# VH-VL binders against q9nrl2r1430to1533, part 6

Target 1, 104 residues: q9nrl2r1430to1533
Amino acid sequence: GGVHELSAFEQLVVELVRHDDSWPFLKLVSKIQVPDYYDIIKKPIALNIIREKVNKCEYKLASEFIDDIELMFSNCFEYNPRNTSEAKAGTRLQAFFHIQAQKL

## First folded at step 4 (VH-VL)

Design m38
Fold by ESMFold2-Fast, scan of step 4:
Structure m38 (fold): chain C 104 residues (1-104), chain A 121 residues (1-121), chain B 107 residues (1-107)
Amino acid sequence: as target 1 above (104 residues)
Amino acid sequence: EVQLVQSGAEVKKPGESLKISCKGSGYSFRNYWLGWVRQMPGKGLDWIGIIYPDDSDTRYSPSFQGQVTMSVDKSITTAYLQWNSLKASDTAMYYCARGKLYYGSGYFSYWGQGTLVTVSS
Amino acid sequence: DIQMTQSPSSLSASVGDRVTITCRASQDISSYLAWYQQKPEKAPKSLIYDASSLESGVPSRFSGSGSGTDFTLTISSLQPEDFATYYCQQYHTYPWTFGQGTKLEIK
């Protein structure tokens, strides 16, 4: 680990947040607006949580960071039907992530 | 440690403008909803609204919509509450408070110390 | 708007007493209710969220119960530092609304 890997995680999270398709992933899904979400999704996560973990140096390995990002996409596809704007945004952002993650 | 530090007490006349501040520290400021609550002298708590610092998404109580403006400056981790023209009825203690990471929870876990605003002729 | 009514508006009690404060919502709010404690000249302090979940660092003598429209805050054995005003708040429906407060005073 160390500073090099932490810097790479910081850069990648910033690029994901800047992406036009990040809007479904910036913050946790609201229980008020989507009451059944937490009945279906057992491990909720969002980019703001991942950023906090990066800032606290909680990722010791690139694989741990990648696993959390992939969990975020997996949750999106599990809850949202394929033809929703959320699922379409998730598909595009995940493809972008896979390209960027090759640098890790 | 999560801290919210508010600006000092203000004494104003009706018709004057005012902008009070709330500086967050000890957490990822851009990623937590920040709310404002009013307490008039000797009265209970009134919810004003919430703002999400990363994108300035705001939700106002209808009673305060158009009366006040919430804003943020992410570079200095500071939120603001602003009046264009104060009224005597704006005399109150104003609290900022941080919500949970989870949007829609609607309760406040961390509170600033409050800013007393007095508006009198 | 959802009206939150607290009872009693004030009560007097002694150290060691069991105290119960009630909050009633004008319509069903499920479990979307929080309780706050406020001491004179101080900011409110979060005690309970989601009707019954205790905030970190809050003593176990505080407990919350209820769902739907009727909610209760209980202090099992009053301590000197517990004399304060208590507020409930619903966060089920915008605008979020608070009860009028219950002032807990020394007998």
Scores: ipSAE 0.000, ipTM 0.571, lowest interface PAE 16.4, mean pLDDT 87

Design m39
Fold by ESMFold2-Fast, scan of step 21:
Formats: C-alpha cells, structure tokens, sequence
Structure m39 (fold): chain C 104 residues (1-104), chain A 121 residues (1-121), chain B 107 residues (1-107)
C-alpha cells in the first residue's frame, strides 16, 4: 500500500496548506526576519518541506509523516509564547490535523 | 541482534549478468527500507537507491536508474541488486544497509559486510 | 543534487586529542545529517543521525552539532580505535549524498 498512503499524505498536506491557520507554517522561518529562530529551533521544518518529502516518496509509514507534522507544531510552541498569533494558529491547525490524521 | 549478510565476491566480464544478495535477520525485514551503496576502489560512498520490502517500492538515484534493478524476496528476508549487462565501471564494493526513520529523515543504522564486484576483460 | 563538502580531507592527531571534522551542504538541509565511520577494508558504521543523535552503542566521546548548511563531528578524547575515514551524509532530499570523506590518521 505505499502508493495509497502517499496519496493520503498529499491530500492531507494540501488541506493543511489551504487552512486559514497555515500562514506560520507555509515556508521555513526567515533568518533575516527572525534572527534568533535558528539558535532556538534545531530541527526547522515547514509544510513546503513536508510536501516535497511526500512528492519524493520519503514517507513510507504514516508515523513518519505524522512525526514531521508534529515536529512542525512542536517548533511553533517552543519558539512562540502561548498568547502570540503564531501559537494560536498552531493550536487550531494542530487540532484540525489530529482530526484528519484519524484517517491515516 | 540485527544482521545483514551479503553474498560473496564476484569476478565477471563486461556484458555478463549478475545478481548479488543481502539477507536480513534479527528485525522485522518488511518494515524497514533497505538501501544499496556503491564504493569504487579508493573512492567515497554513492547511494544507488532504496527499496521498501513490504511492497517492493523502489527509488533509484538518477545516475543508477536503468543500470541496476533492486528487488526483494520477503519469504527469505533477502534483497537483491541485479545487472543485466555489467561494465568495467561497475567494479566496486557494494553495501546494503537497513534504514530507519529518525525524527526527521531516513538513516542507515546497520550495514552488510559488502560484496566486492570485479568486472574485467 | 545536494553537494556535501568535508573539511579537512585528512587530519593527523594523537590519542587524547579533541578532534573536529566539518561538513558543509550546498543548500539548507535543516538537521537531516548523519555521520559514518569506515575503517580500512570494513563496512561503514553509523555514528550519528539527525545531526546530533548518537546511534546505539556509539561511545559518548562522539558528538555532532550544527544545522542548516554547516555541521561538525567532534571526538572529545581520541582513542586508538578512532583512526578511520569519516563521512557525512544528507538525508534531506533523495538522492542522499555523502561528503568526500575525512581521513583521520595517527600523528
């Protein structure tokens, strides 16, 4: 079932990208705009990277895909204080992801 | 314990076919990717490709696409690398390696001992 | 393909020395980097994955650091069994690519 799993990952990552709360997660955080980000976050990731990995067939198991999505949210909550727009967007998008991931 | 045992050294002539093997034991063979890596004499390491044993899904490095075929036989926990027509430039040590998913990428963790392939006229 | 460049190509050191080997990626690979040790006529041995995570059974004197494009392997107190060639490898994008290797020789 690898082909079917890849199709499911592509569908889910597209749904995440299209979600209103995806804006903090679409691309890697800019070093120019946020200079201390890479001092704090050692495993940066974003939806464009995850989608590229899906398209290159780098995820074989649903757990590997889920781990990368969870890493993205973990990074958000580690860097951004709870009351920021980034953290609030992350909280809502993560809840949406958990509902959709039930299908994987 | 995890172990990957490869077939013995081969001496071939250009144009001949060859199939070498890598037998896994001590782990769930079908649930780990298996990679093949080439090392030419006195040179570094080059990825050939990876195969997922459960469904035989393969990905080849562009420089090896069409030159070799990766396959598996799950019933005997064995992976294969095959050439239909060997070239002198195929002379190298060939390693198989089990790969696992780290937090954010795929990594070899156990390696076979290697199969030396010599192709000469 | 992502190119991996190691520095230096060779290094001479003595038992007990702190040794550092560097690896540079041609583009940002986040932390998707591994380090391998290869002794003469032997298969490679996996040392580190995800830039800084030690493989099971690897001595604690080995450590990895870095992110983005620049990575370092450190051996805090070199032992006789550590003389080998070391390779880095990116796991960010397939095809996965190795550095050219750094040969660690006895002084």
Amino acid sequence: as target 1 above (104 residues)
Amino acid sequence: EVQLVQSGAEVKKPGESLKISCKGSGYSFSNYWLGWVRQMPGKGLDWIGIIYPDDSYTRYSPSFQGQVTMSVDKSITTAYLQWNSLKASDTAMYYCARTFYGRSGYYPDYWGQGTLVTVSS
Amino acid sequence: DIQMTQSPSSLSASVGDRVTITCRASQDISSYLAWYQQKPEKAPKSLIYDASSLESGVPSRFSGSGSGTDFTLTISSLQPEDFATYYCQQAYSFPYTFGQGTKLEIK
Scores: ipSAE 0.000, ipTM 0.559, lowest interface PAE 14.2, mean pLDDT 86

Design m40
Fold by ESMFold2-Fast, scan of step 21:
Structure m40 (fold): chain C 104 residues (1-104), chain A 121 residues (1-121), chain B 107 residues (1-107)
Amino acid sequence: as target 1 above (104 residues)
Amino acid sequence: EVQLVQSGAEVKKPGESLKISCKGSGYSFSNYWLGWVRQMPGKGLDWIGIIYPDDSDTRYSPSFQGQVTMSVDKSITTAYLQWNSLKASDTAMYYCARHRWDYGLTYFDYWGQGTLVTVSS
Amino acid sequence: DIQMTQSPSSLSASVGDRVTITCRASQDIRSYLAWYQQKPEKAPKSLIYDASSLESGVPSRFSGSGSGTDFTLTISSLQPEDFATYYCQQYSTYPLTFGQGTKLEIK
């Protein structure tokens, strides 16, 4: 790969960010808007944090990258009831992610 | 509980066609690569290929490309391995196995029980 | 294609023994290596992935080590149910390739 080529991880993060169902995951949940979130969720993460880790070359294995994405979805399902728009978006985006991750 | 259940043993003659099956249950069938592995009598394991059920994307071992066809029917969570014309050297145990989703190129975490195919004249 | 070579092809051991099986890749596969156990007339069973990670439910007497081209499977205190054939498999590149197998027999 040349200097202008995106890493596989960066390409996948970009695809996730552009997905219609990425809106709950673009940045960390607001303490002001959701005061109890950080009392329940012990390892918060979002796509902006994951992208920064990719850019800093902090993922040594594909499994480490995938674990962070799955943590993001796990947090969503732990905090949000199944009938919420957040949980429904998470379910669809996670399915899309699994399809893309299988081709890595 | 993840399960892969394969079709029963087959006895065939050279030149005949055959299609064996592998039915998945207990997981999201469409979102895990499914692989096929051959084991000739008394020999080791040979990777045939893998298929992604959601879009039927396939990766074949060069040794098996054109010799066998992998396919899926998502509506019944079943994968197939098919020969148009069997030969005696196809005599083997055939396993289906699921790849772990959290890696791209990956190992097999669950295996079917195997289908014994015997091709003799 | 990456060739996987196991050593030995067979070995005899007694219950309680420490057993070591090796696997060599023809090129660098990092840690993308799995180990499988196959008992007679049964399907293979996953033991170890990513060279050293134990599959859920696998006894702690099994361990894996290595990276790059040289890998080892160790059984620290052999039990009667451990007599089987063991296979390594690389998943660094396509095609996926297995070692030829190591048959562990009763001494």
Scores: ipSAE 0.000, ipTM 0.555, lowest interface PAE 17.9, mean pLDDT 86

Design m41
Fold by ESMFold2-Fast, scan of step 21:
Structure m41 (fold): chain C 104 residues (1-104), chain A 122 residues (1-122), chain B 107 residues (1-107)
Amino acid sequence: as target 1 above (104 residues)
Amino acid sequence: EVQLVQSGAEVKKPGESLKISCKGSGYIFTTYWLGWVRQMPGKGLDWIGIIYPGDSDTRYSPSFQGQVTMSVDKSITTAYLQWNSLKASDTAMYYCARYDIRGYSYGPFDYWGQGTLVTVSS
Amino acid sequence: DIQMTQSPSSLSASVGDRVTITCRASQGISSWLAWYQQKPEKAPKSLIYAASSLQSGVPSRFSGSGSGTDFTLTISSLQPEDFATYYCQQFNSYPYTFGQGTKLEIK
């Protein structure tokens, strides 16, 4: 991507971070606090990692950026049972993301 | 180049307040935890706690809970360790260090500041 | 709290020696252990993480092994710059406790 495409990724990540439902996604899950997480989730990712990749210009296509955000939601739904606060937050934030991603 | 630069040495009296700093550069400040470690003269290392600059989430050692405050200012990529009322027993070298808490494949404290010597005497 | 005990507390050795330092956790910590080197008047330096992974830039004469409760740091052929104090640290649970340190002295 170009200058404007990179700016769009940064803007979208900032909007996701500011969303009320971002709390499960701000940083990676602690192995120490949740010991079985990394036994189940083999490709961990969080908004802080995605933002770092945006800042380092590691996304060459919009689809790569979208894939990382979708991986984050997929991990949430794989680890957390559907009736948890984490899964419910993920469902709402994912819907918000899909609306915003129409601009990419 | 990842670098943590700490504020200079401090000489204080018991009862005084103090705030020391640790400035990060060469990496995205909000993507790593920052830890604080105390080393009393001639003694070993004591873990104080960690703070996540992205949301100011903190984890303190029980021995330091309520005795010090960790904080960050993201706009200048700086972390702080603060005392409201110093005691002679606070005399020590204080280190900040970058910490990846993910527990996935990264080591804990990979980069360290040079240390800030705090001397508290009457 | 998990207690970390290092053995020996001090050790005298000569350049070229093989040196082994041990660290024991009071509870199982899997591989969540790091080793640090601290020279006089200097900040600690990370040597080993995840019990056995060598930190980038650290000489290959350093190695770590162990899991669960018993861990070792080995220096295969001691160099003059290796005389220092060595610390282990667990990060399995809060607080992230250090061992008391092992001082490696010239014989």
Scores: ipSAE 0.006, ipTM 0.593, lowest interface PAE 10.6, mean pLDDT 87

Design m42
Fold by ESMFold2-Fast, scan of step 4:
Order: C-alpha cells, then sequence, then structure tokens
Structure m42 (fold): chain C 104 residues (1-104), chain A 122 residues (1-122), chain B 107 residues (1-107)
C-alpha cells in the first residue's frame, strides 16, 4: 500500500463510525463502568484507536488493518453474551464491514 | 505478506536440550498470538500451546505443560519452543502458526510455518 | 476436553465428484470450528473458519456448514490438487482440539 490504500482504510473507518451499530466500538470500554472488562479482554481496541493508526500510517498491509477490525469484533463477542444489544450491534456491523472490505 | 519461517531439521539423542525457532514477518508480531502444533510421524495434529509476544502470556495444553517451554524475542520477531531433556517420544514435526484474532469467533491457526522436523534416537 | 471425531477416516473419489467430510464435537461448540488441508510433506493450510467462512485465496469449490456439534466440509467438484488430509479443529475452549483427520485419495 500507497496513498490509495490508506485512503481506502480511512474511508472504511469513516463508514464504520457513521453506521448506526458503531456505538459499542467508538472508544475503549470504561474501566469504571465495566470493571471486569480488562480482566477478560487482553487486547482491547476501538475504532478511535484504529483510525489513529490509519492516520499515522501504522498499517503496512491491508491484512493488518483487517485484523485490527476483526480483533475489535472478536473482543465484543468474547465479552458480551450473544443476546445483548452490544453483541447484536457487533454482528450487524461486522457483516457490513465484510461487504465493504471486499474493496480492499 | 504474512510469513512464518522455522529453523531447520534437528537430529538429537535422548537427554539433549534443544531450542527451535519461528521467525515472523509481514505483520505486527506483538499483537497476535502464536501457537505451536506437534505432528508425530503418521499421526494427526496436537495443539501444544499459544504465546502472546506483547506481554509473554502463555497457554499450554495440559499434555505439554512442563514438557516444553514457549518463549519469544520480540526484538527479532522470533518465537521459540524449547526442551531441557529430549525423549524419543518427542520425535515429530513441529509447526508454528499465527492465531487470527483473540476472541472465540476468530481463534484459529490462520498462517502456518513450514515445520521443523525433530528426530530423537539413540 | 472436547473430543473431535471425523468421518470417514479415509475415502477414495474421482475428479469431478462431490465430496463431503463430517466432524462431530463431543459437546456444543457453536460455530467455533476451523478446517485445514494438509498435503503430503507440507504444512497445514487454513480453508474455513467460523464453521462456514471461506479463507481468502481458497477456491470456491470448498464450503463448510454446521453449528453446535455437527459440521461438514464439502468439495463441490474434486480436483487432482485436492488429494490431501483434512482436519477439523474446535476453538471454543482450551485446550484446542483437532479431529483425527480424513485422508482423501483420488481413484
Amino acid sequence: as target 1 above (104 residues)
Amino acid sequence: EVQLVQSGAEVKKPGESLKISCKGSGYSFTTYWLGWVRQMPGKGLDWIGIIYPGDYDTRYSPSFQGQVTMSVDKSITTAYLQWNSLKASDTAMYYCARVYGSGKWLEYFQHWGQGTLVTVSS
Amino acid sequence: DIQMTQSPSSLSASVGDRVTITCRASQGISTYLAWYQQKPEKAPKSLIYAASSLQSGVPSRFSGSGSGTDFTLTISSLQPEDFATYYCQQYNSYPYTFGQGTKLEIK
């Protein structure tokens, strides 16, 4: 990847951020509000962190960008029971991501 | 391109020590779990364990706990599998593999090294 | 530990055939199942994850299905390069466990 690839990553992050189901993923989970989260989730990540990595050109391969997005979803599904609003939002947003990521 | 390159074949005697390596490239080494899998001659795949290079966290299969040691040197993006005293029953092909994602939805061995054949005989 | 059992242990088929390999878990694993292909003298290659998701770069003739305890890998039109041993693996809980393998031989 060159500038076209970085623009594609930024476009995808913007589309994810604007999606109605992005609310559980916009920023890192609060330790105050969810105290056991970091006992369970060893590799926390969120869209704001991913966007910062895109802007700093830290993704050298499309696979690295995709892996970070998938890590975000896997964290959601690991922590949240399947019947929660968080897990349902994650399932829909992940499906949306897979469609958009076909362009990478 | 994600690549895992393993060290060459080893021929050892029982009681000898051994350390084999797996060098990662083309990805962020410290942000993915790396696993080890054993395959005895003519047999199937046996999971040994996984290690997270970023914080050195390890998870071993109960069958391998205390038999081998997993370690990493993140400055050279290399993982190691080590025996203090080899047995003939350690004769096998050993694979390293990168785990895709940390959660239940994507915890599988996505990219594999070519394997290191270890032969232990008198 | 979760036991993974594959059926059959071996089969012989002709090029162009539809081949189905099954994998059964001793307890429910949802969709946390992967399939691997191993050719003689080569490392395993990831084919399918999350029971039905095709790995990028894998031919579309490969597909996976199932949830809970019963899973299948299907090759819709067998090719000569598909001669290999196929393994299922659960990643629902530790320790990770593999099936015993299914050896596919082309007639």
Scores: ipSAE 0.000, ipTM 0.576, lowest interface PAE 13.4, mean pLDDT 87

Design m43
Fold by ESMFold2-Fast, scan of step 21:
Structure m43 (fold): chain C 104 residues (1-104), chain A 121 residues (1-121), chain B 107 residues (1-107)
Amino acid sequence: as target 1 above (104 residues)
Amino acid sequence: EVQLVQSGAEVKKPGESLKISCKGSGYSFTSYWIGWVRQMPGKGLEWMGIIYPGDSYTRYSPSFQGQVTISADKSISTAYLQWSSLKASDTAMYFCARWDYSGSKYYFDYWGQGTLVTVSS
Amino acid sequence: EIVMTQSPATLSVSPGERATLSCRASQSVSSNLAWFQQKPGQAPRLLIYGASTRATGIPARFSGSGSGTEFTLTISSLQPEDFAVYYCQQYDEYPYTFGQGTKVDIK
């Protein structure tokens, strides 16, 4: 439930943030640096936004939290070609997430 | 409410060991980093290092490498700063502080009241 | 390491007047800059993070601005409780570094 699930979500977000492969996901993609990103990606999200939602108790179910993390990875793979450092980092971090999420 | 409560003032001699504490309450202790900051008498603030209590991962400022040990005991929501052999130059106020985030970066949001350590012969 | 330089070292201001404090980084820290207030005998208190975002419970008279290497903390109408030492801190790059402080004193 509520309090234990929020503590678990916060801990998992912190583990994701500290992971070596988190760099593409820490904050929203800059429209100035990547002008076409928001033309392609309809629902932008990043770890800082997800952490804010956790802290504001906006996730009522573990599935909602998992869906936002998966959206973040889906956006990465939709925008970035498979051979990019961003896509490779996303692949590794997503695998790490799937292992940790088994605890939720 | 979020609180960080530190152990009381210490008076020690050079060569003695010391361990001071910082107890967190009012939040999930294992979900936030704890940092240590030194303030020498009449001087400014110096970041010493940080620990993530969930897994005890630590990072030190280069100037404090090998001088101190940072640890935590999550079962009692307490972080520690330890010296194996104190020097007179360790005389200072020591603060613990919790890290919160802004975007992809962490900043100190709540601070302990400080522990005064005096080292004299 | 990134060196943070604050100026002036001491600022003498009367109650009700505006105070402006400067902080310079030796290289760009984007907006990853915090301001802290420390009163005599007390722990530091977070005022501003992200260069311009006011922390919870901090009065509207405190405002931060700047980006890159040049930052300013402004206190629009100084109150008696505002006489303190103010520190800036960059949290862009490890190791995290503080400025030397600006003391805001009574004229």
Scores: ipSAE 0.000, ipTM 0.528, lowest interface PAE 15.1, mean pLDDT 85

Design m44
Fold by ESMFold2-Fast, scan of step 21:
Structure m44 (fold): chain C 104 residues (1-104), chain A 122 residues (1-122), chain B 107 residues (1-107)
Amino acid sequence: as target 1 above (104 residues)
Amino acid sequence: EVQLVQSGAEVKKPGESLKISCKGSGYSFTSYWIGWVRQMPGKGLEWMGIIYPGDSDTRYSPSFQGQVTISADKSISTAYLQWSSLKASDTAMYFCARHLYGDFRSYGMDVWGQGTLVTVSS
Amino acid sequence: EIVMTQSPATLSVSPGERATLSCRASQSVSRYLAWFQQKPGQAPRLLIYGASTRATGIPARFSGSGSGTEFTLTISSLQPEDFAVYYCQQYSDWPFTFGQGTKVDIK
């Protein structure tokens, strides 16, 4: 647990944010751009929220951090048809995450 | 500490251009929307527009579309509000505010700048 | 755009008394409603978001309720520092819109 894991979470979130495929995940989906999103997705989350939680030491276990990242990808695949640019970006970013998360 | 710091008061004449700033610190500037709110002397609050600095996605309120330009420079964590030609009716206090758009559970993260007073008179 | 209407325009209350402020939306905003406090010469301060969630650092005497089109802000025991103008704001749809404000004055 502790300080070393929190540093690792911050480092991983920064790497996710910098990844070319992070664009669908940087911020919460706009209700103006996508009015039906919040009718379908009941637990919205984005990298900016996850980063805030890391900075406030809200993750006590690596599994809690991983669960929030996985929720973000799950929401993407639930809302976006699999042939969309969003779903394709999500698939590639999730694969990158799984490789990096093996270190947690 | 998360904060937004705005540029100082401005006194201008009609027809002059102006660009005021809002600098974010203590958070990931490119990860949150920044908005501009106008308050005319003795009047209430009105939203002018919002920008997401990470991709410059910008939305204007209908009454401000074409009246002002909102922009951001993510390299220095600064958002801007700009007029090409000021009018006396632009005299107001202008606030910038950070918000987490679209999530009612996270809106409490909103932070406001101290305000920039703009006076336009002949 | 969604029109927000606040009532009353001015509320006169003595310290220690309860203040109840109303906010009405022209169409449903679900729970996407915030309450702000503004004192003279200061930026607005977020009090309540999501219709009923207190922002960090806001005293328990402030509470919000409502959903859809009818909303209420209650200050259970008004303190001297609570005399201010209060604004409701919907953030359900862009443009975000404020009510005209309710001024809470000393009786």
Scores: ipSAE 0.007, ipTM 0.582, lowest interface PAE 10.1, mean pLDDT 86

Design m45
Fold by ESMFold2-Fast, scan of step 4:
Structure m45 (fold): chain C 104 residues (1-104), chain A 122 residues (1-122), chain B 107 residues (1-107)
Amino acid sequence: as target 1 above (104 residues)
Amino acid sequence: EVQLVQSGAEVKKPGESLKISCKGSGYSFTRYWIGWVRQMPGKGLEWMGIIYPGDSDTRYSPSFQGQVTISADKSISTAYLQWSSLKASDTAMYFCARYGFTSKGYDAFDIWGQGTLVTVSS
Amino acid sequence: EIVMTQSPATLSVSPGERATLSCRASQSVSSNLAWFQQKPGQAPRLLIYGASTRATGIPARFSGSGSGTEFTLTISSLQPEDFAVYYCQQYHDYPLTFGQGTKVDIK
């Protein structure tokens, strides 16, 4: 087994942020730039919010951290049609996340 | 190194109160949940609840909600399981176990106490 | 509540043989499944978590497989110390639930 490590989650979030396909996920979607987003997506989240939660020690289980990352990807696929640059970036970043999560 | 040590066996009568303990050592006690698991004589394992000692966030199995109280004192790295009024049906082995992040995004009960035998008879 | 059902209730095998234990969930638990070993008079010991990941210190002869609702624990080349009761446990949803156990006995 291992200890619950804040540094492990922080390292993983940093790797996600540095990935070329992170651009749709870095910050919450702008209401001004995408007016209908919050009419469709009821639980918005982004990497900056997740990183803040990691830094504040708000994740008590690895499953809670994983759930927030998966929610971020689910929101992407719910809002964006499959052929968009956003959905394609999300698909690649999610695959990268699954590989990196195995190293936790 | 990492271990959970539980209090000794108890023999009680119906209607009596009881508080048993589970002391953690060798790790950061406030960074893992502590769960309680009941095993009745000759039976399997039943999850009762978990507590996060860092902030006392507690979650119960519906079957045990209102029947027991789970608490923790982080200053002495000890979790507790308490009954206000014992019943004969509470006769069982009670295990505490550390629950939290182990690896690869998974959580598990990875470290277990030795168990506390509670016997309730008239 | 997710009900975990194990089969068989008792499995009789000889040392050196392969043992295969089954665990079924009443609804999908994804890969959020753990296996525990319990010997008489002892606390349970974590063997497998995430359906297929061996816990630290667990011998390679123990392997887990499956996802969703059907799971298997396999013990290859059974050793004398492997005769015990085995429990599966889901941690996909609260309340956390265990199977009723499979007892692995010597022939």
Scores: ipSAE 0.417, ipTM 0.843, lowest interface PAE 2.9, mean pLDDT 92

Design m46
Fold by ESMFold2-Fast, scan of step 4:
Structure m46 (fold): chain C 104 residues (1-104), chain A 121 residues (1-121), chain B 107 residues (1-107)
Amino acid sequence: as target 1 above (104 residues)
Amino acid sequence: EVQLVQSGAEVKKPGESLKISCKGSGYSFTSHWIGWVRQMPGKGLEWMGIIYPGDSYTRYSPSFQGQVTISADKSISTAYLQWSSLKASDTAMYFCARLEWYSGDHYFDYWGQGTLVTVSS
Amino acid sequence: EIVMTQSPATLSVSPGERATLSCRASQSISSYLAWFQQKPGQAPRLLIYGASSRATGIPARFSGSGSGTEFTLTISSLQPEDFAVYYCQQYYDYPYTFGQGTKVDIK
């Protein structure tokens, strides 16, 4: 690990947040607006939580960081049918992530 | 109400295997991590590891990796802590606890009553 | 690993007095700190999480403060049922670690 890896993770999270397709992933899903979400999704996560973990030096390996990002996409595809705007955004953002993650 | 109920006290000999349990009720068992904490006689608390019962994903403390196995059976809302071969140094009180995750905070909010394990010749 | 150090080891307080317990982390943990109470023969009980948020059912006399490396648990007007061992725990990084405990006993 080290400071350089933390900077790389922060840079990548910033790139994901700036992406047009990040809107389903910026914050945890509202229990009031989507009451069945937390009955179905067992390990909720969002970009704000991942960014906080980066800032708190919780990722010791790039694989741990990548696993949390992949969990976020997995949750999206588990909850949202393939034809939804959420699932479509997730598909495009995941592809973008895979390209950018090559720099880690 | 949220409740974690652990199995009863165990008296074992070195080299024996053991599996103790922690049964959750009053909440969605598959939506919360379960942690295990050891307390040796007269000593403080040591975190051993956690499991997510929905898919049995585990994370161990480096001090306990390879020493114990944590597992769960979601069909009966029960988590387990297992030793293949007990040592006298495993004599301790073992607690299970539910991990709550809220907006970046993650903390043990409900605890089982504890299982006393005594290993002696 | 992050080492948590509590002081004092033992605190003698009379009922009705204020008790102040300290917890220090070997590195900054922001506000990722919980406080637990444990009585003899019982499981730990969550008092505070996020350094200062009181858990459900915990009396108002318990309060937590601090951030970074220095944290305090305060018990205002100590009650007879408050004599126990108190532990702080960081959840900033793995492995999660506890302090060695502060025993609050009667004067």
Scores: ipSAE 0.006, ipTM 0.583, lowest interface PAE 14.3, mean pLDDT 87

Design m47
Fold by ESMFold2-Fast, scan of step 21:
Structure m47 (fold): chain C 104 residues (1-104), chain A 121 residues (1-121), chain B 107 residues (1-107)
Amino acid sequence: as target 1 above (104 residues)
Amino acid sequence: EVQLVQSGAEVKKPGESLKISCKGSGYSFTSHWIGWVRQMPGKGLEWMGIIYPDDSDTRYSPSFQGQVTISADKSISTAYLQWSSLKASDTAMYFCARQYYDFGSKTFDYWGQGTLVTVSS
Amino acid sequence: EIVMTQSPATLSVSPGERATLSCRASQSISSYLAWFQQKPGQAPRLLIYGASSRATGIPARFSGSGSGTEFTLTISSLQPEDFAVYYCQQYNTWPYTFGQGTKVDIK
């Protein structure tokens, strides 16, 4: 064949990763830097984990993919006070995600 | 219909203060960055800064940091650009624009009509 | 800050002819490049975003291409209403920066 387009989920994850506000979400929170994070957040997730799940075809429904992205934002807002850089980045990236997800 | 409507033309003297406005309608005002762009007479476009209206997070271009103040009042869907003391070199057309997100894009898709500011003795 | 350079400064073409405008970034911006059209006395109008995607309502004669540092805007069959100044703008990194503009004039 021809040139292959990325799957819709893969394309959206790549766009999230490249967004200016993705920095709190690229990898799991460090246990060394933030020791209490894993005591508070019961289902940690990050864009690198979601990307691996997309690549392994682990999302059978768009709703499962959306749920994992929403969990990531929910964790951010649960741990980080609303006035932090992390919460502000999360709010803007979540708005971006909602616009992109309308096309799924 | 998405609209950005700017305040009318201003004629000022050096040293005077000024505040111009950009009112958004037809979309969720608090969920899009608003930017301000300067165009000096006969010249191109320059980004001055951007503001996120929901939390007033503001970012200035380095050349405009400390020269102007960008603010927003989300209760009336209006963004502002303000000078404490105008200079003749501030004579320009000033545009506001809304940032848009769509599959890899974070560009500015809707623009206000512009506010002409003339500063002369 | 990323510097955007456009060429030529002025392009003279006749109606019905092809116009090709170039834009270069001082460092890679991937595809985070937009093209704007500005007519005298008017606000800029978004034509192309993501280097190659046409904005809503933009005629098919406008097309964009390129990635990284070299970008092109093509107007395949210039119409009288297309005589304007065209700006490229990177939105990869803040501060966002415009090129100096290419003026498309009637021949």
Scores: ipSAE 0.006, ipTM 0.583, lowest interface PAE 14.0, mean pLDDT 86

